VH-VL binders against Carboxypeptidase Z (CPZ). Designs and how they scored, part 19

Target 1, 134 residues: Carboxypeptidase Z (CPZ), of Homo sapiens (Human) (q66k79r27to160)
Amino acid sequence: NPAGECHRPPAADSATCVDLQLRTCSDAAYNHTTFPNLLQHRSWEVVEASSEYILLSVLHQLLEGQCNPDLRLLGCAVLAPRCEGGWVRRPCRHICEGLREVCQPAFDAIDMAWPYFLDCHRYFTREDEGCYDP
Key: E = the ipSAE of ESMFold2; O = the ipSAE of OpenDDE; V2 = 0.75 times the mean of E and O plus 0.25 times the DockQ between their complexes.

## First folded at step 15 (VH-VL; framework fv_sotevtamab)

Design R5 (from Q4 with heavy chain S31Y S106D Y107E, light chain T100R; at its last fold request DockQ between E and O 0.50; V2 from the best seeds 0.73)
Fold by OpenDDE, fold request of step 20:
Structure R5 (fold): chain C 134 residues (1-134), chain A 122 residues (1-122), chain B 112 residues (1-112)
Amino acid sequence: as target 1 above (134 residues)
Amino acid sequence: QVQLVQSGAEVKKPGATVKISCKVSGGTFSYYAMHWVQQAPGKGLEWMGRIIPIFGTAKYDPKFQGRVTITADTSTDTAYMELSSLRSEDTAVYYCARGDYDFLYDEGMDVWGQGTLVTVSS
Amino acid sequence: DIVMTQSPDSLAVSLGERATINCKSSQSVLYSKNNKNYLAWYQQKPGQPPKLLIYWASTRESGVPDRFSGSGSGTDFTLTISSLQAEDVAVYYCQQYYSRWTFGQGTKLEQL
């Protein structure tokens, strides 16, 4: 957990792109990602073993389908960030905030806090920064 | 071949508790969700709840909430369903059934146990 | 909860004839991004557990004969047996698994 960050991540970082190979993110709108991801995981093995990934994989059922299934894609944008042209792309904050608004009741219903790795402020960027819709 | 093998038939008094087991053989346990389904005699299928062993959380239908407890033992690849405060209307066949926990790959309940008859009578 | 309603409750069909069972969900079970309907059909014979026939509304489970087909999208679904066989006599259930899990009340298919 890269705790302690007090500033918003840049919209794009230089990176070496690799093929996206993550089961629960197979429907992502992009085909390439990079390591480390936004949680500083540095391999697929680490990602797949992470509690974040497990949560993401069970998220829809955990929320009993009371949330927009697209919420999972926010997690994918963090666990396997989009890589294009040698740069990491950041997902749009307004998308995250919109989904949070829609899905918050589902989390509340099961007394679960909004996942830290879906922090809209921490991992998502504004439109004017060149964000993309996951 | 993946099989779900359930424990044997049970006869209980009203107010008692029953615990049914469902053991997975021939396949993985942790990478699926285990569901429990009730079927009263001559009636339809009714979902009771499910557990995701890898995650450790169970969910229940409100109808059974408070009386049903679903657990999983990953060391023995066995899921359990405990139903307390039994009443006559709980007389039914109870099935365990496997399904994927990932929304993208959920193809329904593809493997079922043979069922366990629970009879509640005074 | 999403309520599943089947029709008819029972039907009798002659061998070799088409059997049609309908299922309606009170809410859509379609996920727009992958265009999949989270709808399954099960067959249950007396004294046996249910058997998965169709998932994602129209995909046959392995080993299921070609005469079984599922169709529909959103809230309206249909199970079709193109040519009824004697072994097809059973109770059929639709199920949505988009939001929690709910079954239709079942349709008893008998041989006429």
Scores: ipSAE 0.900, ipTM 0.945, lowest interface PAE 0.5, mean pLDDT 95
Fold by ESMFold2, fold request of step 20:
Structure R5 (fold): chain C 134 residues (1-134), chain A 122 residues (1-122), chain B 112 residues (1-112)
Amino acid sequence: as target 1 above (134 residues)
Amino acid sequence: QVQLVQSGAEVKKPGATVKISCKVSGGTFSYYAMHWVQQAPGKGLEWMGRIIPIFGTAKYDPKFQGRVTITADTSTDTAYMELSSLRSEDTAVYYCARGDYDFLYDEGMDVWGQGTLVTVSS
Amino acid sequence: DIVMTQSPDSLAVSLGERATINCKSSQSVLYSKNNKNYLAWYQQKPGQPPKLLIYWASTRESGVPDRFSGSGSGTDFTLTISSLQAEDVAVYYCQQYYSRWTFGQGTKLEQL
């Protein structure tokens, strides 16, 4: 619009924000999330029983403190993405890429593949989409 | 109530191998790290290593690297510590122990096995 | 590699008097996001496994008498027994559990 301003479609309430209730993510910098999460889990019971959450809960001991807390908190942003005012913020791809570059050796040392739910091309978005830096 | 029950005392000759079991009852086994600790007579506690059963990978203190093997059997909720090429200075009590698996809630070693005396003598 | 050192190596204290044991770590064991020190204290009597007394530097384990207290933060920690009882004669260990586990060398506490 060459007039300099125009009406845009109103923002819809697209998500219901709920309290973050994952104990392994209790040190996250936000306290609200939504369902379904980025892995399509639909309840706390499903998340807490998932192999993804179990990995995060053990991650510090598994990697002997390497990459703590950044890698765990990155995973928390996938399983419990930040929700604010009805808006869900996906974690930032560039943060995932930076962490992968420094933490991959810790996984190599235990002959373990990089976790699929931390694939930087799948659950992570660009800065211009308003991503969250966990 | 979680309990750790270890196998009984053993007498071994130098150069032999010992394998000690630690069975978990009254709780979950698979994702709790199981640690092993050596205590020689009149000496302090020395960490030997640990395993997280569901991942199957063990880590060891350099003092024991190459002689110790820690394994886990999730079908019997039992961890094992095997020490090879035994020497007389390996005469000690060996403990298994664990705490919480989650770093944010880890309260130290609140569960210990009863200990297993291994005597190495010629 | 976090090295734990205790002082003194042995200590003799009269019944009813205060006992103080110091523990130092070569690196901080404080996790800033939860403000907790991953430092524990254990009591061990002859022929028994160690018994957890204190975790997170200052939190008493359930069933531990209130004469036992822990204090300190970062790299410097103290176990205090406010009024020694005969059953407190034992060896005491500090331990960090921030990464791997390392123990102090132990402090033998004896009755004067």
Scores: ipSAE 0.720, ipTM 0.855, lowest interface PAE 1.1, mean pLDDT 90
ESMFold2, look of step 15: ipSAE 0.709; ipTM 0.866
ESMFold2 (binder alone), look of step 15: mean pLDDT 93; pTM 0.954
OpenDDE, look of step 15: ipSAE 0.807; ipTM 0.913
ESMFold2, look of step 16: ipSAE 0.661; ipTM 0.850
ESMFold2 (binder alone), look of step 16: mean pLDDT 93; pTM 0.953
OpenDDE, look of step 16: ipSAE 0.791; ipTM 0.908
ESMFold2, look of step 19: ipSAE 0.688; ipTM 0.854
ESMFold2 (binder alone), look of step 19: mean pLDDT 93; pTM 0.953
OpenDDE, look of step 19: ipSAE 0.548; ipTM 0.862
ESMFold2, fold request of step 20: ipSAE 0.703, 0.685; ipTM 0.851, 0.851
ESMFold2 (binder alone), fold request of step 20: mean pLDDT 93, 93, 93; pTM 0.953, 0.952, 0.954
OpenDDE, fold request of step 20: ipSAE 0.898, 0.875; ipTM 0.945, 0.926

## First folded at step 16 (VH-VL; framework fv_sotevtamab)

Design KO (from R5 with heavy chain F55S Y101S F103S L104S; at its last look DockQ between E and O 0.30; V2 from the best seeds 0.00; counts 0 for: pae E 11.5 > 2)
Fold by OpenDDE, look of step 16:
Structure KO (fold): chain C 134 residues (1-134), chain A 122 residues (1-122), chain B 112 residues (1-112)
Amino acid sequence: as target 1 above (134 residues)
Amino acid sequence: QVQLVQSGAEVKKPGATVKISCKVSGGTFSYYAMHWVQQAPGKGLEWMGRIIPISGTAKYDPKFQGRVTITADTSTDTAYMELSSLRSEDTAVYYCARGDSDSSYDEGMDVWGQGTLVTVSS
Amino acid sequence: DIVMTQSPDSLAVSLGERATINCKSSQSVLYSKNNKNYLAWYQQKPGQPPKLLIYWASTRESGVPDRFSGSGSGTDFTLTISSLQAEDVAVYYCQQYYSRWTFGQGTKLEQL
C-alpha cells in the first residue's frame, strides 16, 4: 500500500503484461496492463473492491459530468497501468497537472479533495522519462 | 455480500410526510450512489433521485423535486428518502438501489433493497 | 427527459423458445467519447425488487445466465432470452442512465 510511502515509483518497470479487464477502464487507449498496479493492487478482485476504483466508477456523478472521460482515464492509468513490451508505462505528469488545474473547481464545489491516487507527483512521470498521455 | 435493508411499511394520511431508511451492509457506502425508485401497485419503476454519500450531493427527478429529500449518514451507512405532502398516488413500494460500481460513466443499479410499502389513505 | 418505450407490453412464450423484448429511447443513449450505450435491462419477479441483467446495452451482469443477451445501439435496443426457462417469467424493464435515470414501462413475460 503506497499510502505511507514517500518515494516515487520509477518511470517504467519490467512486468508481465495481461489483458485489460477493468470495466471502468474499458475505453482506455491500451489493451494490456499488469499486476501489481501503481497502487500495489495484485488482482482484479482487489482493484474492483478498492475505494479508488469505486470512486472512479462514480466520478461522473460526483462531478456532474465535468472532466470526463479525461479524469477517469487518468485514474485508469493508475489502477490499470499501461503495459507494453514487457514494461509498465507511466502517465505524463503534465497531463495530470493540467487536468487538476481544470478540474479542481469541480472537486471544490462538492467539498471533495483531489483524489490521493491521482497525485501527479507520486504516480506520474515527466516526458523525458517516456510517459504517455492517457 | 452487499445488502441493502430498508425500514418497514408505512401508513400515512394525505398531506403527511414519510421517511424511509436504507442501510448498507457487507460493503462500502460513501462512494456508491444510492438511488431511490418508486413503484406504484401494478405499475412500472420511476426514478426519484440519488445521492453520493461522500459528498452529500443529491439529484432529483423533476417530478418529485420539491417534495423529496434524500440524505445520507456515512457514520451509520444509511441513506434516507423523505417524501412530503403525501398524496394517494404516492401509495407505492419504494426501493433503494446502489449504483453499479463497475460503470465507467453513469451507472445502473446493481444492488437493491427489499422495498418499503407506503400506503397513503384517508 | 429521455423517454423509454418498450414493446410489447406483454409476451407469452413457450418453454425453450426465444423471447424478444424491444426498447426504444426518445434520444440516443450512445456516448460519443467512449462509444458505449448507457442502457440497462432489469428483471423483476412478483414481490421482489428488480435485478440487473444487462448494462452497457450488451454486457451481462455477474451471475446472469448466458441465455440472456442485449443488443442494439443509439435508440433501439433488444433483450433476448434464447431459450425461455420457467424461472424467467417476470416483468422486464429497460433503463437509460445517460441522462438521469428513466425506465421503460415494462414488459410482462409469461409462459405460454
Scores: ipSAE 0.006, ipTM 0.609, lowest interface PAE 10.3, mean pLDDT 89
Fold by ESMFold2, look of step 16:
Structure KO (fold): chain C 134 residues (1-134), chain A 122 residues (1-122), chain B 112 residues (1-112)
Amino acid sequence: as target 1 above (134 residues)
Amino acid sequence: QVQLVQSGAEVKKPGATVKISCKVSGGTFSYYAMHWVQQAPGKGLEWMGRIIPISGTAKYDPKFQGRVTITADTSTDTAYMELSSLRSEDTAVYYCARGDSDSSYDEGMDVWGQGTLVTVSS
Amino acid sequence: DIVMTQSPDSLAVSLGERATINCKSSQSVLYSKNNKNYLAWYQQKPGQPPKLLIYWASTRESGVPDRFSGSGSGTDFTLTISSLQAEDVAVYYCQQYYSRWTFGQGTKLEQL
């Protein structure tokens, strides 16, 4: 911003904030999200039936307690991105990259690929673009 | 509503093996960890281990390591706990337990089986 | 493993009186990023499986009477029954789920 004024972060979109209603994400630090989410799901019914949400809901158990709650909350920020004051925030890429480095051995141990909806370059954005740190 | 139905009571001699079943109905089996808990007469709850049915991966408390085997059969939505080399102190009620919703991850054990009494006597 | 220790081992309380059960964990079960305590309380009545009462240290499970409440943070937690009813005679367990699952040894609550 050349005027030095507060402006909308480049990664933020205008949105209508709704109550976060995913039990898997009930321990998130925020209470509101938006539709469509970052995977373009448009309702809770669609999210709850999705393979992405189902995997996220059991990921802690599959990884034998490793990386929980950090990894689960990272996924929550994709499926139910933080919405505050009419603006949605993409989760931070550097948090995704750090968690992948730490957690990749747990995925390797059960021969499971890193989840495609946690691709650090697709659904996550840079700090200088106003990201959310889950 | 998710329900857990366990196999019936058993009487065993020392050195024998027992295998207890836990059948899931009214919900998804494969994605939810199934836990097993021992409760000896007049004693508290002791976690034995759990299995994640879709991966087949089991984990055990060191107290039971080497004598307990937990398995799952996704074709019948049934988990099993097998305890070998039974001793008199293995006389207990054994429970299976898990979360209670297809669409939610729950941090507690909301759904419990009715319990299976195993009596080990000489 | 995180060791859970309850106190007292047993207590007797008159109907209508307050009952207080304490639970201590060997390490913190508070996750700082979401500010939540990974602590549950269970009730077990004679001849029945355990029943979940409280999770997240203070959140009452659906259908649990409001006389049951949980409090505490970090390593020290309390279950309170504000006005004991006859049906509350049971053994109560705390359980942590921060790192796998471990139970306290139980607290037997009796009618005085």
Scores: ipSAE 0.006, ipTM 0.582, lowest interface PAE 11.5, mean pLDDT 84
ESMFold2 (binder alone), look of step 16: mean pLDDT 91; pTM 0.931

Design U1 (from R5 with heavy chain D106S; at its last look DockQ between E and O 0.56; V2 from the best seeds 0.68)
Fold by OpenDDE, look of step 16:
Structure U1 (fold): chain C 134 residues (1-134), chain A 122 residues (1-122), chain B 112 residues (1-112)
Amino acid sequence: as target 1 above (134 residues)
Amino acid sequence: QVQLVQSGAEVKKPGATVKISCKVSGGTFSYYAMHWVQQAPGKGLEWMGRIIPIFGTAKYDPKFQGRVTITADTSTDTAYMELSSLRSEDTAVYYCARGDYDFLYSEGMDVWGQGTLVTVSS
Amino acid sequence: DIVMTQSPDSLAVSLGERATINCKSSQSVLYSKNNKNYLAWYQQKPGQPPKLLIYWASTRESGVPDRFSGSGSGTDFTLTISSLQAEDVAVYYCQQYYSRWTFGQGTKLEQL
């Protein structure tokens, strides 16, 4: 269980890195991820079957292109977190908050709430904690 | 080979409703949205709307909003377009066309139905 | 919505000659992260549905002859037929699929 380490660097968890193999996240800026992801999914089969992944896959179309396509990358950072040197890196909260501000009207327009797995407070970290821009 | 097969031509009176079907053969709805496109005689192509069957949500061009309903039956791999309050201006060929719903893999509309002529006349 | 404008509305070209159709989008259809232009070209012959020719602005759909080529980026795009064949007589449409889906008004290509 990589999430059970006693010592971890800020905004990072010890983990075994694996190759990123997720269709809708193929344009991610990193090539390695880990299990479990930030939603505690433990395999690609689970990730791909998840409602979160399905939503992420259709997100741009769902929002009718009225949001920054980079919003998807926030989801990728959660569903397939960046893994480097045996550590999971967390995406930057300010990036999430910025995209939320820009994209909130698009969600409102379709009466859809901001996805829970894109909770900026829950899954994203501050810059001083060593976050990265997804 | 993936094919989209549409229902036959329709003749309707003004104010009536028409419902056209589009059945997918040789493939599934797994990675695609279904689009509907209107083409009036001698005119260009106009996007009407689309549905993402796996998600069950449809969106429409504002021009058709309120009169068009797009649905999908995943059990039969069939999409439907219903147009109500028909007008003479709705006389057109209507096409269904598929496109990948994933933004990263969107490659236009690669497969089209044969088209369905709807004639609205008094 | 992104508006697509083609030019010219119609053109006549002799067999074996080059045909050029332009398409402009009111907004950029380039996604910076993958450097792809969400622009497609279609061919439509009388009594037939549109046929996809080019996607990602410059990638030919399977089965499309190499005399067809797409170029451009951002807001300005071009469809080129290097050597017009008789079977190329048709109406051509550009389409953006970056934000919703919108078509150009079409360009009628005739044989001179």
Scores: ipSAE 0.754, ipTM 0.902, lowest interface PAE 0.7, mean pLDDT 94
Fold by ESMFold2, look of step 16:
Structure U1 (fold): chain C 134 residues (1-134), chain A 122 residues (1-122), chain B 112 residues (1-112)
Amino acid sequence: as target 1 above (134 residues)
Amino acid sequence: QVQLVQSGAEVKKPGATVKISCKVSGGTFSYYAMHWVQQAPGKGLEWMGRIIPIFGTAKYDPKFQGRVTITADTSTDTAYMELSSLRSEDTAVYYCARGDYDFLYSEGMDVWGQGTLVTVSS
Amino acid sequence: DIVMTQSPDSLAVSLGERATINCKSSQSVLYSKNNKNYLAWYQQKPGQPPKLLIYWASTRESGVPDRFSGSGSGTDFTLTISSLQAEDVAVYYCQQYYSRWTFGQGTKLEQL
């Protein structure tokens, strides 16, 4: 018997999918998310008041249009992860890593550290685990 | 109703420095980029730079780089534009202005200060 | 840097007639995901700050008369005043806000 099974995509915790209600993420390719999000926020009020969301909302102006929309949508996938049929998908690590390589110079130019909630190994998962490509 | 109120007109000699204030009332200050625009007599609008107060980051048009400094004070909800080494051609009205910070919902520059005339002469 | 170029530099129009002002950007200001053009038009009268008229290329700001309309997409845009009123005598500017904000050089609209 072969030791090589095709890996089932990682199942997020079973969840109730709700409408995505973040205006900064309204151009995302999906319409449903869940709580808690990947940062353990439990309500829209908490997310909308968070420094993470505020950063995404000003990101285009902050980086002078660089990395738009990809970096903002990557952050959206952390704060409002895609939810389908009760299943939550983490965003893809390789997308995060590629964007960091391209976008790091823009952060360096303003002497700003890479955002902690975009740490590619904390909130992002591998392709063989069934990640979402924002 | 968001309002931008600028400091009053100034008369300066060549080589001097001017610092213009722009105070925000009736709305949030910290997240909104505050822009500065120069308009020389009989000329068009020219973008000078902007600051996002919460991050303290300013960016400038290369034409003004090295002579202009834009700052913000979140304790007083006031942005400042300082122009140094003044020359006669810096005689102009200076405006502060802003719009929405969210790219998906930005409606351009919908809020303007009343303008500050700076006259540079001997 | 996105360069904005207006034409004409000056325009004289009789009361009740149509005025047309053109604006061209050196790069597209259309964001494909929301299908919006990040292009605004401003009116400036002597001694006053500019006043926003049109945003997203064609949406009138609140309180702006319906004789003002904007059109165009991508790199080519037009402001139209369908029937000129005396109070419309002003300088008009286009401006892109897709990236670092830049203005056209202005178009002076005069009454014939």
Scores: ipSAE 0.679, ipTM 0.836, lowest interface PAE 1.1, mean pLDDT 90
ESMFold2 (binder alone), look of step 16: mean pLDDT 93; pTM 0.948

Design U2 (from R2 with heavy chain T57I Y107E; at its last read DockQ between E and O 0.69; V2 from the best seeds 0.77)
Fold by ESMFold2, last read:
Structure U2 (fold): chain C 134 residues (1-134), chain A 122 residues (1-122), chain B 112 residues (1-112)
Amino acid sequence: as target 1 above (134 residues)
Amino acid sequence: QVQLVQSGAEVKKPGATVKISCKVSGGTFSSYAMHWVQQAPGKGLEWMGRIIPIFGIAKYDPKFQGRVTITADTSTDTAYMELSSLRSEDTAVYYCARGDYDFLYSEGMDVWGQGTLVTVSS
Amino acid sequence: DIVMTQSPDSLAVSLGERATINCKSSQSVLYSKNNKNYLAWYQQKPGQPPKLLIYWASTRESGVPDRFSGSGSGTDFTLTISSLQAEDVAVYYCQQYYSRWTFGQGTKLEQL
């Protein structure tokens, strides 16, 4: 809503909630997601082959346990956003921002850029818009 | 079934370099981290480092930092450990071992190589 | 780093008797979201590589005899051999894989 009078509804297409099937995200607090995801992936095969998912699967070892599990679960909420009753919830921007401050040094230590799909201003939404806190 | 086969024993002089290979057969290479472990005669197991082959990113124990290089070749499913500036204290058996790098599914080091004895004699 | 401390450093046990090896971690290795302890036990016989016996503190690796069992949670763990066999003479290591992977110093098990 341009006037700010109401919350953004889900996409005009009806969202169909499906079972979350990503092994790296199996400890998420929710069990349902939707396609396309926030990166516009349209199938589990595409997600599982993506560099984004592969990065999540190695994050713990790359960062030697730093930021586990919060950063991985944040990424899970981008690749497999929570879906309930046809409603898709974007992950919260303030959670992303907090994690970036804490975790950026761990990425610097391995000379690795902050992942583009964890850009807090691109795939994350404001608290007052009903975001999901992973 | 998965096997890790290491290159054969080596005898080196102080100051030399050794490079040990670890070939994975009968299983997936790219879904695992490859670890290297040193065991000096009569001593316990000491972690040297690991590589995540699909990213080519290695980490090392500070004790070996600067002398050890761990690499991987995903086209041959082989990991390598190179130890330079060898000293007599580096005389040890060196093992490669794999572990699933996914935190939720790792079972520790489930498969080990047979070990490679490196003898450094002055 | 999580420091792993085993006790005793060595022990001797008669054939058919129970052997107990303890392992303590300096920090919890329990992940509450999946309720698993990230602790493994390895057996190493002379001239051989280590062999995985137990993972997730209590899950027996395939092919490991039933006499081996693991127990404990959080920071305190135990490997038990219910009835010692001659082939069980070895050094046993605990290892955490919750964070940066570290080994205990080892426990030498001998036949009394």
Scores: ipSAE 0.725, ipTM 0.865, lowest interface PAE 1.0, mean pLDDT 90
Fold by OpenDDE, fold request of step 20:
Structure U2 (fold): chain C 134 residues (1-134), chain A 122 residues (1-122), chain B 112 residues (1-112)
Amino acid sequence: as target 1 above (134 residues)
Amino acid sequence: QVQLVQSGAEVKKPGATVKISCKVSGGTFSSYAMHWVQQAPGKGLEWMGRIIPIFGIAKYDPKFQGRVTITADTSTDTAYMELSSLRSEDTAVYYCARGDYDFLYSEGMDVWGQGTLVTVSS
Amino acid sequence: DIVMTQSPDSLAVSLGERATINCKSSQSVLYSKNNKNYLAWYQQKPGQPPKLLIYWASTRESGVPDRFSGSGSGTDFTLTISSLQAEDVAVYYCQQYYSRWTFGQGTKLEQL
């Protein structure tokens, strides 16, 4: 696919893009998302009420700043995925893996497991698949 | 107007435990983190710890780790700071202060309690 | 922990003159993506709790007079009072809130 185009996920239907309206993700590099998100949430009400979103919003504080603040953006890429031209864009796996490597000690320090919704293998894609850096 | 109202002054013996309350009025409790700050007489401000009420998770400065316990009651919009094994050097004014727990919207501690004097003496 | 160091410890300034307080962090408190410094300044008068003056290094809190300004980035910050007023006599603290929360030791500002 040409550079700048969104990629269609396998076995996914075309997506309707909507304006991004998520407080803790207001600094995302994109302005449009879609429902359902990568966690199958289908509305802002569901997203905002989700434990994933709440955790994401407090994550930096929970980790006491011992993690790269960009980790939050990984969560944003999952909870409010980038949508362009009717397709969902996936964040890059190597970015996720890099941040996990840096941030894992912070999670360990508070006996917290790596969040499932930040699973680099499950929700992030390889560079050759047209991923973006969140 | 958002206000933090703390419990009254305390006088304690060494080795005792003190528990101070901080009640939020005029605003949301669970939308912010609650911090506790110690200030010994004539000394500077020292961060003791904080709690995020929505999770009930508290973190502490290593200086106070093991002696301080911060809790929150969302039903009463009240945060608590308990300090055990009191020493003379714990004589200080203790403040609660509010701060946004969201990294993107953290703007310091914008609302403070009036302070609670704790005196530790034999 | 990020250590905050203020200078000077005390300062005497004449009314109408400029007061400058410096604050240094042992580590950067700058978030590169939004270019915000997680640095605050507080004013504390005797018998009162601290009052937030500046956040994100240079943004004045609501109600704070224009004579107060914050500057700096990364590890070096400055609080400036362009024209000292009598009511500005107080102790001033810098604080980082990038990683945990830590205060400077404070600077006592007196009228000369």
Scores: ipSAE 0.875, ipTM 0.925, lowest interface PAE 0.6, mean pLDDT 95
ESMFold2, look of step 16: ipSAE 0.705; ipTM 0.860
ESMFold2 (binder alone), look of step 16: mean pLDDT 92; pTM 0.948
OpenDDE, look of step 16: ipSAE 0.742; ipTM 0.899
ESMFold2, look of step 19: ipSAE 0.679; ipTM 0.855
ESMFold2 (binder alone), look of step 19: mean pLDDT 92; pTM 0.946
OpenDDE, look of step 19: ipSAE 0.716; ipTM 0.894
ESMFold2, fold request of step 20: ipSAE 0.663, 0.708, 0.621; ipTM 0.846, 0.867, 0.849
ESMFold2 (binder alone), fold request of step 20: mean pLDDT 93, 92, 93; pTM 0.949, 0.948, 0.948
OpenDDE, fold request of step 20: ipSAE 0.872, 0.859; ipTM 0.925, 0.921
ESMFold2, last read: ipSAE 0.686, 0.620; ipTM 0.861, 0.846
ESMFold2 (binder alone), last read: mean pLDDT 93, 93, 93; pTM 0.949, 0.949, 0.950
OpenDDE, last read: ipSAE 0.853, 0.856, 0.854; ipTM 0.921, 0.920, 0.921

